VHH binders against Uncharacterized protein F13C5.5. Designs and how they scored, part 3

Target 1, 168 residues: Uncharacterized protein F13C5.5, of Caenorhabditis elegans (o76565)
Amino acid sequence: EICPMDKHAICNTGHLSCTCSVSQEDEAPVPEISCNALIARDLETGNFPVVSVEFDLNNSAEALEEFPEDAFRDKISSSLRVDEEDVIVLRTSCVGTDDTLTIQFVILKKDTNSSALPFAIEDLIDAESIATRMKAMGHLSQIANLDVDTIEYTEELVDLEFEPSNLE

## First folded at step 1 (VHH)

Design E9 (framework vhh_enristomig)
Fold by ESMFold2-Fast, scan of step 1:
Structure E9 (fold): chain B 168 residues (1-168), chain A 120 residues (1-120)
Amino acid sequence: as target 1 above (168 residues)
Amino acid sequence: EVQLLESGGGEVQPGGSLRLSCAASGFIFSSYAISWYRQAPGKQREWVSTINSGGSTNYAESVKGRFTISRDNAKNTLYLQMSSLRAEDTAVYYCARTWSYGKVTAFDYWGQGTLVTVKP
């Protein structure tokens, strides 16, 4: 896949070159230094456990246009010895304060064929085991150049729309 | 604001046909794959069909040969032509903006759904 999950490739077939574009809205986004500016995705996941990573943004010096998802998945896949394509980011959100970014993800088991949400639980690596292993790894104090505050698992994807502070 | 709005559901006898539509707005429709999903009463949501930006289609085994997904990029509309309907096809049908990453298909926006009832 040539583009991050929140972008679609637009290709010049004559030269086999592609650029990634974000879906266009009538209202242009206003860049700002806030956690809400980093919300990239909110996917429905169904009834299965996920891993949640909270990032501390209090040391961020400038606004980010988007979450660095490729760098995140590279770090997770290399650290846990899984294929990068099996690391699936499902939600990025802010909870409680404007200086905390929460990423929720799952890891597919090896040899899982092309999958669609909602995933079957048996196709996922156990989220509690992932969170436990990640907590034990000292080099995961930073992921994608962001400071990691907490790593937890939840029994299902947290619905942040109903409870904006559910992680507090 | 990204919006997806399904229509065309209703009641039909076994063996009948229905055509569902999904009107999309707030994004470059032609650049995205769009999928149909369904959720039967008391069951989890299941994938039905996907059409990618280039027009390639995929179907769940349960609907192959009976359902046809298509898109009209000029009208920002997705369609699902359903034929030879069975009681097992009774569900709320949703369209979803679809992205793929590696071997995974996932969605970031869903419609409100349209109910299809096939009377046994």
Scores: ipSAE 0.007, ipTM 0.250, lowest interface PAE 8.7, mean pLDDT 72

Design K1 (framework vhh_3k1k_2)
Fold by ESMFold2-Fast, scan of step 1:
Structure K1 (fold): chain B 168 residues (1-168), chain A 121 residues (1-121)
Amino acid sequence: as target 1 above (168 residues)
Amino acid sequence: QVQLVESGGALVQPGGSLRLSCAASGFTFSSYAMRWYRQAPGKEREWVAGISSGGGSTSYEDSVKGRFTISRDDARNTVYLQMNSLKPEDTAVYYCAKVYRSGTWYSYDYWGQGTQVTVSS
């Protein structure tokens, strides 16, 4: 593989593919891609299934200073034909890395009060169904100018409590 | 850059044991669930074992339950696969993978280069 003189080959070892990319050392100073968009909403309902979406920040269209929650919710709601206010982002996680952002969210059933947590599992649209529908759509490869890496649901109940990073 | 380096693969006779290691770097290892996969010649890559980010939960493919044990050492950024009572059917390249969650085959995992295990007399 031959890359332009100002590019380097970057290979994904898990998926036999290489792309030509410019490292920050080869460019004029640019805004750093940062995982400063941390959202953690208090949950007192215990563990429950959620939908998880992973974003590859290294291939994002723009530097991430704060997670674009409204744009994310708009894209999800329009794609799944649900009300934007029913899409609730519970947590974003980027612990110890700047290359992958994980967003955990749920969708409330229509006419459920979305203004406050906690809520009952019965008030949520099934997470497995949501993940399956999203994966089948194919046009969700980019959400809010962030490249989508993976769309999943958690089959096991997951503790959504935010834990601070011990790295300094 | 995420890097996963598997080691410990060898040729062993049926009934033998091996311990595979996966050294991780480029991410906060303790924050992610880890998995082992394997791929035999002419077969699809299959999931073998998984361990949660805290190590409190492990899971296994049915054919390896009771014989294989997954574990992790977060202080050393390492995942292990202890393989006992090896059978010829366990012959494969074994891969370590970084995951954020468990329980779905829609996953895209970051994989290492693999380590070859051959079980043969």
Scores: ipSAE 0.000, ipTM 0.108, lowest interface PAE 16.9, mean pLDDT 66

Design K10 (framework vhh_3k1k_2)
Fold by ESMFold2-Fast, scan of step 1:
Structure K10 (fold): chain B 168 residues (1-168), chain A 121 residues (1-121)
Amino acid sequence: as target 1 above (168 residues)
Amino acid sequence: QVQLVESGGALVQPGGSLRLSCAASGFTFRSYAMRWYRQAPGKEREWVAGISGSGGSTSYEDSVKGRFTISRDDARNTVYLQMNSLKPEDTAVYYCAAPTWYKSGTQFDYWGQGTQVTVSS
């Protein structure tokens, strides 16, 4: 046998080499990091403006096992009066070890010429307008039990043309 | 497709200053938080500083707070590390990283080749 009974083979990505490793379950697991609650989507250049929300993770009461995407989308959709299904979280990233979590999202709009629909928000045409409107809503100081530090617009335009994918 | 190229490393005397640069290409730079790490011979790679994609938030390892400043120039797809009051213990290869996070765990998919900083009299 390649490995003894108490070990299993671990191979480097790209088929470089394999080594026998002891069961990690016999020892204490690696501590969880707050930023392990992760989202990444492959993106193409397109027409939807990207907005960034930064959360301060200092003094967080609980480690994040998964980003609370549904709660985030619900808060954004309620605040901006758009359908929750049209709020798409694109990416998450951390600054430092566990200091700040950055969430980037887009709002999908099917028709921006909504003079026929009095309840449509036509001012959500670009990321600057979205960020400005969010900043004007003081109740967005906290989303899904996370403290909101900064809301910024980006100059990036993207399309989400495929289902989220994981590379590993 | 993704490429990070560090530059600016040099030999400098204690108390001196250096500015490191990291030129990025092949991805939407302004959408990514960028980080600086360093690694001394025989030691693990250590996080040094981070800056958010918007540039609105920065963070630092305790030993470099007040001495190092991270900044970015999105028009030039470049992140900088201004290092002041350098100490011998700052001697290391400095790496620029663009972290990519996945549901299966944390990982750093994109690293530069590194630039050597030596602080010695």
Scores: ipSAE 0.006, ipTM 0.302, lowest interface PAE 9.6, mean pLDDT 64

Design K11 (framework vhh_3k1k_2)
Fold by ESMFold2-Fast, scan of step 1:
Structure K11 (fold): chain B 168 residues (1-168), chain A 124 residues (1-124)
Amino acid sequence: as target 1 above (168 residues)
Amino acid sequence: QVQLVESGGALVQPGGSLRLSCAASGFTFSYYAMRWYRQAPGKEREWVAGISSGGTSTSYEDSVKGRFTISRDDARNTVYLQMNSLKPEDTAVYYCAKHRLSYTGSYIPRADYWGQGTQVTVSS
């Protein structure tokens, strides 16, 4: 599900990011939710463990116009001392009614063979190790100016398929 | 091994049009975002245009927006750059690059590219 049933995903042109909104151009303004929806790609990533970060948007002071993916990858890469290009955001989703934004990502090893997509587990830094290290870092209570609620390792492999959405 | 081969560069008159092609091999093309970069005489390499892995999102440098169009044909492992209303300042060697990142308009990552590129010269 991209967005709650009563809301629409709006994807910015030129950006691979979406926001859940109840606003319509030809109607009276309604409150925009503080939530990024689906960041989608037409790709087959394979089945492997991921790191999930849940952001609490209840205390967010501003509505999100787009997912802050650049700031997120910059914070993760600098904190874990990996190249920003190796931080691969696979999926983000929002539940506007719960004001929760979830992001799923993996980190590629520096010497990963780019022709080996979908990714093999051997090409990825161990997700459990990443989640454990992140939980131990005090400065990761906030990422990209968003409050971090939970950082989790998914022990079961996940098969992910994504497609962009552009609903008005 | 990963390889990208650019073609289509030529000498054109100001106001003319060209279509550049980039043939990809050695990787699963449809899984990658693709970008065009250029390097003009005496200048640093600059980003020109980008297209997402799914082909649904595109981004352009301000000076080419409205004149250039990036597209892709995943069945042929090829990315294209259609250049219209060419200006002398568009003269450069054009390179294509693959990227693993989700493309955002505000993020300009370092590009990986191969070969000599393709020379575009806009002059009368």
Scores: ipSAE 0.000, ipTM 0.148, lowest interface PAE 13.6, mean pLDDT 68

Design K2 (framework vhh_3k1k_2)
Fold by ESMFold2-Fast, scan of step 1:
Structure K2 (fold): chain B 168 residues (1-168), chain A 120 residues (1-120)
Amino acid sequence: as target 1 above (168 residues)
Amino acid sequence: QVQLVESGGALVQPGGSLRLSCAASGFTVSSYSMRWYRQAPGKEREWVAGISSAGGRTSYEDSVKGRFTISRDDARNTVYLQMNSLKPEDTAVYYCARTSYKGFHTYDYWGQGTQVTVSS
């Protein structure tokens, strides 16, 4: 969940919790490159298939402050010719690994009147079709300067072991 | 491309008033939460005021409540900060920001800032 509008979410590396602060961490040190530098994002969803992308962090040249979600959505939307607003990242996780980042997402159909979670299956573009198309695209071997290891269709969201966010 | 340009900063005497303007381009201000921050020399940047995308709800840091008012003009794609009863401690560079989200993080696209000096 998000913070009150007078505050910014600041997430601590390695314990998957966030606090709300009046100051943005503009000058914060860049964390070591590892999955523990990224927080798990878990949105309530129905039981439906998703697209899972696994990134290999071993080839990254620099430390990551956070997952580049905007660059990811832009690359996906431009490659599949869908609106960026229709690319919904549901889960970002590295629980259990320190060299692999898993992103799970769905794509809403154009002109969908979806206003809230959970999504209905009929509002989503078929995940198996998305994964199949992406696997056929050579230029998706890298997304947002991260090396793509696998792109798969999965029946459900990956089970994440993390503490609930502590947002005030 | 997202761009924010602040203006209106000036030297003013204690008790005076100023209106700061933030002209936005590359996006529609009514679709985003907009904020004003300030940074005084040798101090950390602090949040001052905010206006929500939906319903135009406003919020303020305690030290400026009742003195500052944030507003927006959707037709001109501009955000304003009306500052009344200015005090020397209000001296700072004021920044306009568009709030964005990446995962659980929030971050802002910033303007270049505008200097407000309150002294006699």
Scores: ipSAE 0.000, ipTM 0.118, lowest interface PAE 14.9, mean pLDDT 68

Design K3 (framework vhh_3k1k_2)
Fold by ESMFold2-Fast, scan of step 1:
Structure K3 (fold): chain B 168 residues (1-168), chain A 121 residues (1-121)
Amino acid sequence: as target 1 above (168 residues)
Amino acid sequence: QVQLVESGGALVQPGGSLRLSCAASGFTFSRYAMRWYRQAPGKEREWVAGISGSGGSTSYEDSVKGRFTISRDDARNTVYLQMNSLKPEDTAVYYCAAYTKSPGYRLFDYWGQGTQVTVSS
C-alpha cells in the first residue's frame, strides 16, 4: 500500500493512475475498489518490459479495500519458483471501470543485490517468458482469490522521479 | 509500535572482533530483508551488509568482504553483524534497517537509532 493509514487510494479510470486522498469525514464510505500506483525507472535503458495481469472484479467474493499484494506475491513466487521478495509490483490501476484491476510487475533474478530502483534489464527475469509460463498454468486462472482475465507482456517506461503536481 | 534496537557497540583494538545485534519488534520480521549501514563523522551513511528475508542471500560492501558476516535469527527477531579483523576506518555509528521489495521496492521502512563502534589503540 502506497497510502498512509489516514488516506485512501482513488483510481483515475482510463488513465492508469491513482491518488491518495485524505479522509476528512468520520462516515467515509468503504472503498469499493483500492488501487495503488508506483512508478519505477531504469535510468540506463530508458525502458523495460513488464508483465501485466488484468483481474475481473465482477466475480470477486470480497470488496477490495486494498490490493492483496502479499497474497499476489506469494502465489506468483510459489507458481514460478522464485523468492517472494523478488516479485516487484510496480503499478496497480483501474482502467475504464471499477470492475477491472490491472497489476504490472517484474521479477528480479535471485542473485540481484542492487537497489530496486533504478532497475537494469539484465537484473530482471525475461517478462515475455514469465507471461508465457503463467498463461500455461491453469491454477493461475485465479490469483489471491481474484479472477484473472488477461496476462500480457508489454514494453513500458516507468518513471519513479515523476511526481504529478495534481496528485495529493 | 515498530522498533529496531541496535546493541553491541564498543571500543576495540585494531584486529579485534565485535558482534552487533539488532532486535526487532512490532512487525513480521521474517517478511523483511535486513541491512546494516554505518556513518563515520563528517561522512554520508553507507551500506555495509544485507540479508534477504526468505532466500538467505547475503551481500557486502567490498571493504568489509571476508571480515564481516551478517546473519539472522527469525525465532528471536534479531539480525547480527559479526565484525572480525577490525580496522580504525571501521569506526562509525552502525545502523540497522528493515526493508521490503514490496511495497517500498527496497526502500527502508524502519531504521534503528544506531550503536557506536570505535576501533583505536
Scores: ipSAE 0.000, ipTM 0.155, lowest interface PAE 12.4, mean pLDDT 68

Design K4 (framework vhh_3k1k_2)
Fold by ESMFold2-Fast, scan of step 1:
Structure K4 (fold): chain B 168 residues (1-168), chain A 121 residues (1-121)
Amino acid sequence: as target 1 above (168 residues)
Amino acid sequence: QVQLVESGGALVQPGGSLRLSCAASGFTFSNYWMRWYRQAPGKEREWVAGISTSGGSTSYEDSVKGRFTISRDDARNTVYLQMNSLKPEDTAVYYCATRGSYYKTVPSDYWGQGTQVTVSS
C-alpha cells in the first residue's frame, strides 16, 4: 500500500517520500515489499531500470486518503503484458508547488506469463522502450482517481541508495 | 501433497469448442497466479493465458486472443480455459501451472500432468 495521498498533507512541505507496504489483512506474507530484502536481492543481481510516472494532482486526484497502488499495478501489467506481481512500486513522492505526484517503479521478471508478447521481452526491459509503451497509455482510461492522459513518463537507472528494512 | 489435475481434453472438429479445467489441491490456491501453457509434438512449451490472484487481470498469447478465455473459481480451487473457434494449430497437450510472486514469499511454481487436445483437420 502507498502512503495516504492527501495532497495537503503529502505535498505541503514540497517533497515527501513514501514507500509501499502490504497490509497483514491482504494475505500477503511480506508486509513491506517495496524496500525489503527480497527486492534488494533482486535489484543487486540484475540491471532494472526505474520508471517514473508523474501525475497532476490538481486535475486528476482530489483528496485521496490512499493511493490505489493495486489498480495502478493492474493497469501497468495489463498494458505491458507482464504479471502484476512483477510490477514493484519503489516509492512515491510529491514535488513543490506543481502538486505533482511521482511514482517510481520497476518491472522484475523472475518468470514471465508470455513467450510471445506483442513486443519483444528485451523491449520491456529497456528503460526507453518501457517509457515509450507507457506514454502510449496516455490515451487509455484513468487509473482509479488519476487521469492517465495527464501522465508524463520518464526513465532512470535503479537507485540503490536506500537500504531495505529487515524482514520481521 | 501439492497437485494440479487438468481435464477436458478431447478430439474436436475445426471450429469447435472445449472447456479445460485444472483442479488444485495441497496449497492455498487463492494466493497464486494461474497460467495455461501448451506443447505440440516437436515444439517447445508456449504460454497461452494467465490470470491474477484476484481474477481482475488476464493476459493472452496473441494467436488465441479473442478465442480463448481464462477464468478461476477460488471456492472450487479451479482454473478454466474456454477455447472457442478451435484450429488444427491448437492441437497440443495443455498444462496448467502456478506462478511465483514477490508478494507471496517466493512460492515455488507447480505444474500439472497435462491434457491432450486434438483438432482434426
Scores: ipSAE 0.005, ipTM 0.167, lowest interface PAE 11.9, mean pLDDT 58

Design K5 (framework vhh_3k1k_2)
Fold by ESMFold2-Fast, scan of step 1:
Structure K5 (fold): chain B 168 residues (1-168), chain A 123 residues (1-123)
Amino acid sequence: as target 1 above (168 residues)
Amino acid sequence: QVQLVESGGALVQPGGSLRLSCAASGRTFSSYAMRWYRQAPGKEREWVAGISYSGGSTSYEDSVKGRFTISRDDARNTVYLQMNSLKPEDTAVYYCAAKFSGRTYSTYGMDYWGQGTQVTVSS
């Protein structure tokens, strides 16, 4: 219920169990924001390609109260030879079954001048290219001590009815 | 990778003022929310102040409200902590920390930490 000031987001394995987020810290007027509430938006097309990584938690999902995002970003950045700062996790959720954790992320091109959502598609490294390169890396069957089940890119329509408080 | 270096720690008298600086290296400083933490001998680390990546919102721990002011200068890749009306209980090592903000749904803790700067408020 109460989010420690030195910790930002702690989510149970279900995506409705997230109690605090980074957005809550930045924008106090938004009292309830789930881990899935702040989505990158493409206001021109409504179509936002992302890389999706599905982890198989083998019925241990309930033990994962904090996503190891720093370790995840470090592993992705070192494997793909990009800056860790450019690896942006957009969604962390357990969807479908409670034993599958899905991470959706994008990678910003070096020297982007974007400071917040929504991202311009031209500022992102092509998601299909990222997924293809990751699949070619035989040792990427495990990321941040989590077993990787699926890596794929997804063309997805972003819900434009939700307005993030910090988008101005 | 972001590296943070604090400076400005000193010995000051009670009632005095001091400004701490935290210089960030790396790109996209304007994409990071910044915080100041402190740790006194024998105590746990505590949050002191925070500023959003846009600078549009600031927050403070209750014991420093009205005395401390956090600010940022993105042109210089620096965050500041202006400390006024210092008290002996403000004696601690002060750390700055950075969190990539406005673009992730789920994270824990701060992403990057400095090595700290010592502030001593003399009796």
Scores: ipSAE 0.000, ipTM 0.129, lowest interface PAE 12.9, mean pLDDT 66

Design K6 (framework vhh_3k1k_2)
Fold by ESMFold2-Fast, scan of step 1:
Structure K6 (fold): chain B 168 residues (1-168), chain A 120 residues (1-120)
Amino acid sequence: as target 1 above (168 residues)
Amino acid sequence: QVQLVESGGALVQPGGSLRLSCAASGFTFSTYAMRWYRQAPGKEREWVAGISRSGGYTSYEDSVKGRFTISRDDARNTVYLQMNSLKPEDTAVYYCAKGWSTLYSHYDYWGQGTQVTVSS
């Protein structure tokens, strides 16, 4: 945690600066993070293309405390007709207003049987093709009970800005 | 240093039940998904079950669905595998792993394993 045991963080939303204080009262609005679902995989080396999905959390019935990774992978694998174990979630983040959750993933070609990172590009299903196919699938306007806002392809793994789940 | 210590393996009759435990240390347990794998003699290690960071999501290999249940106790840094309706084909050394996903395993750290034998 950022603050000593007997103090807690008081943050000013306009400046995003935080001060440790024994007082629980805050004169400025305290930033509230409704989405703190964090998945981050350690990468040793390499850049490879990924698919990014942005979810709109404005209409979500519950605050998102954890990304539903297994449900996401099940939906993707069923829709694209690939094996669930070939759908690899790399990172998730809650950025901006906490109204958007971003996930980055890749899909391994069937029977690649590669367990090593970074993945060789030839072992991945083309990310641009994945994004194009997903955009064409109307039932993928919602994945794992989350509303899909954007599906994009990127040429390299992008570092996602996020709040650490435990502020460590 | 990441350490995983499995326990609970035993000889059990077909149709019996057994609970495996995995005690973790050397990392922040609550921030990682945990998995169980098994390896029968002469075969590669195969994934058995996974549990998400929060415990809210679990996944299982098809042959164990409905019979095995994975769970975790973050206060004790322990992951469990409850095995019911055991079959001879479940005979294997069972390994606990800290991985970066519930299924894929490049960064999994393996314990020494615990032997489960199902025989009449």
Scores: ipSAE 0.006, ipTM 0.147, lowest interface PAE 12.9, mean pLDDT 69

Design K7 (framework vhh_3k1k_2)
Fold by ESMFold2-Fast, scan of step 1:
Structure K7 (fold): chain B 168 residues (1-168), chain A 122 residues (1-122)
Amino acid sequence: as target 1 above (168 residues)
Amino acid sequence: QVQLVESGGALVQPGGSLRLSCAASGFTFSDYAMRWYRQAPGKEREWVAGISWSGGSTSYEDSVKGRFTISRDDARNTVYLQMNSLKPEDTAVYYCARRYSTGKIYSPFDYWGQGTQVTVSS
């Protein structure tokens, strides 16, 4: 139930960790580009500002099975001069078709001791400032070998229902 | 189909050393950061160590800094945790995770293996 109707949970032993799989992720690869890289992190919080990056997948050489999170974090952290561990990807989604992928992320302030969610707004670097700086950086027209179409400041409302207990 | 298989857990004396291995399959290993977590009896699962997808960055929980070393061998699709100067408080089931969570933040949706038991006792 925590997964949409056309997705199912894949869990390891004892339901200690689960992921929601689009059925296409469990099938043999196809030669067409696709947006199967879905991330949704469970947050016990309300509305707060995030940075949204929209990727154009029309020029991707291969189907995108999973979002290249670490390459993304490495590029963001080096470009903005923040710790890679402080770049937190909150969710990714396919928008309308398989040719567009949107990612939402936040950056924790340096030396933040957060080991768990939810985030306090004061522990986050201002998302509008991040988006403005990134838009000014020409070298961020491509991140993790993916073409960047848009970078926006936006606000996100986070639901409390994304838990393993809801899978049965 | 993502698979992670941990091995190397054992009973060791305080002050001893142990190396854990995690064999990965079903994904492009070199594209992902890898993490080690542990869960002690009656405690929540906690992050222990992380290594970036490039291997150029490593990070550690404060209580293990200077004692534990994370490394990876992309040709073998394996991540390692070298544990030195082991303490009784290090007793836990150790889990290898493909990074679905970012950095030091625990996520129940990480891909995990079954775990490997490490016991530090006389």
Scores: ipSAE 0.000, ipTM 0.170, lowest interface PAE 12.6, mean pLDDT 67

Design K8 (framework vhh_3k1k_2)
Fold by ESMFold2-Fast, scan of step 1:
Structure K8 (fold): chain B 168 residues (1-168), chain A 119 residues (1-119)
Amino acid sequence: as target 1 above (168 residues)
Amino acid sequence: QVQLVESGGALVQPGGSLRLSCAASGFTFSKYYMRWYRQAPGKEREWVAGISSSGGSTSYEDSVKGRFTISRDDARNTVYLQMNSLKPEDTAVYYCAAVGRTFSYGDYWGQGTQVTVSS
């Protein structure tokens, strides 16, 4: 609503609840996290569509030593109403910048008979559908206490050692 | 101080088009993910569209996909929502929001602008 000159309104995503807080410019610097410190997984299981979540690590509020994969999987599984065991993180990459972390994952269909790598694509939930549903949820602006910049599907996994212009 | 000011709301007939603007000030606009939300009377606020800080990624709620387009102009600190093929179901107060990068409640919100689709 209305706040004093030196404060701004801070509101919960999706709620009408707001409080007045000290201006962002007057706040103490938030610790920055290096992308390389958060590389948790690098699995290549072939070329098939995956869901990509890009996290902005600049001004992150958490001092993290590793990517919180279990918290990530818990948030995704509870939000999409799937089993946590079916959420498979395939790759964590820092392509082109130190301040952006990209997580690529897939979700196995319920009661999938085979969970061995490489997965049969027909045993995976359609990645475009997953990305569309996640974007529609609104409350996924933050996952596992990390700020979400984008959620999208990609046709293939990103190579960790290549700049974007030199992908494979 | 942080301010988000929406404008462009109007009464329009079904099938018409409208462009909403949201002017931002008091923060580093280019570092924020920008979103549009809407709220019809007696209903919960719902997400409509989003655009990344770089402008390289956009996302839309299924019911508006193909009809609405979000864009941003960082030189003007403004985010836009182009609405085409409007339906009575699109009648709502439209809000813009900036997702903060700092530890806080996350979003800065505007006051909203009313869109009414009716004959």
Scores: ipSAE 0.000, ipTM 0.105, lowest interface PAE 18.3, mean pLDDT 68

Design K9 (framework vhh_3k1k_2)
Fold by ESMFold2-Fast, scan of step 1:
Structure K9 (fold): chain B 168 residues (1-168), chain A 123 residues (1-123)
Amino acid sequence: as target 1 above (168 residues)
Amino acid sequence: QVQLVESGGALVQPGGSLRLSCAASGFTFSSYGMRWYRQAPGKEREWVAGITSSGGSTSYEDSVKGRFTISRDDARNTVYLQMNSLKPEDTAVYYCARYKVTYSSGRYTYDYWGQGTQVTVSS
């Protein structure tokens, strides 16, 4: 334990530098972040291509109770100049690792006259185009204070209705 | 108590203009996106225009692009629909709705709708 019971640890970067404070209104200590500590959510949807963002949680300073979806959508919408409401996060997954958080999302075209899942492919902005544009943007090395490791698209349709079988 | 109240509907001649207002109360207006829908007698309710919670992006149905403009005033908790070059086909009851995207509701959650305001385009 870093601090006596009457004090709170304050860590400013990646848990590497901490001080003990008597103030209960100071920033709470950032716990060790692990994918297994996050609330994973999956939407029941049809098969279609998605954009996958993998975050490296090693040395992350962000405390995650669940994925910060609003901050993520704000960053994506402002960076790509699309409607915030059209950025749809489909999956937040930490399956099989303690160090990598994977977010799968799609972007709906502005003029799509649809309010429900599953989406038709023609309702979506091309995932490959989105991933290419994001990779060209240096300021997307961090999203929602999380370090971005990879940005990829799935060339084939992804089935999000069921957890994929482990192929050994 | 959450309320959405539309106003500004009227009888107008073809080619005329109207501005609709939707006054919101009972919730944090700036946290929700807003949309306008319309419904003509005997037809399904159709989406017309949308604006994000930040006001940074707007979207429109193809038949109204270039003629209608959606905007919001968060200080007044109001969303507006400016309608120009009105056509008889625009005759409908116009509704505003609040929405929020969530995992449990798919693309949008429409948990509150207004009572509607009648727009009639006729000579």
Scores: ipSAE 0.000, ipTM 0.118, lowest interface PAE 12.3, mean pLDDT 67

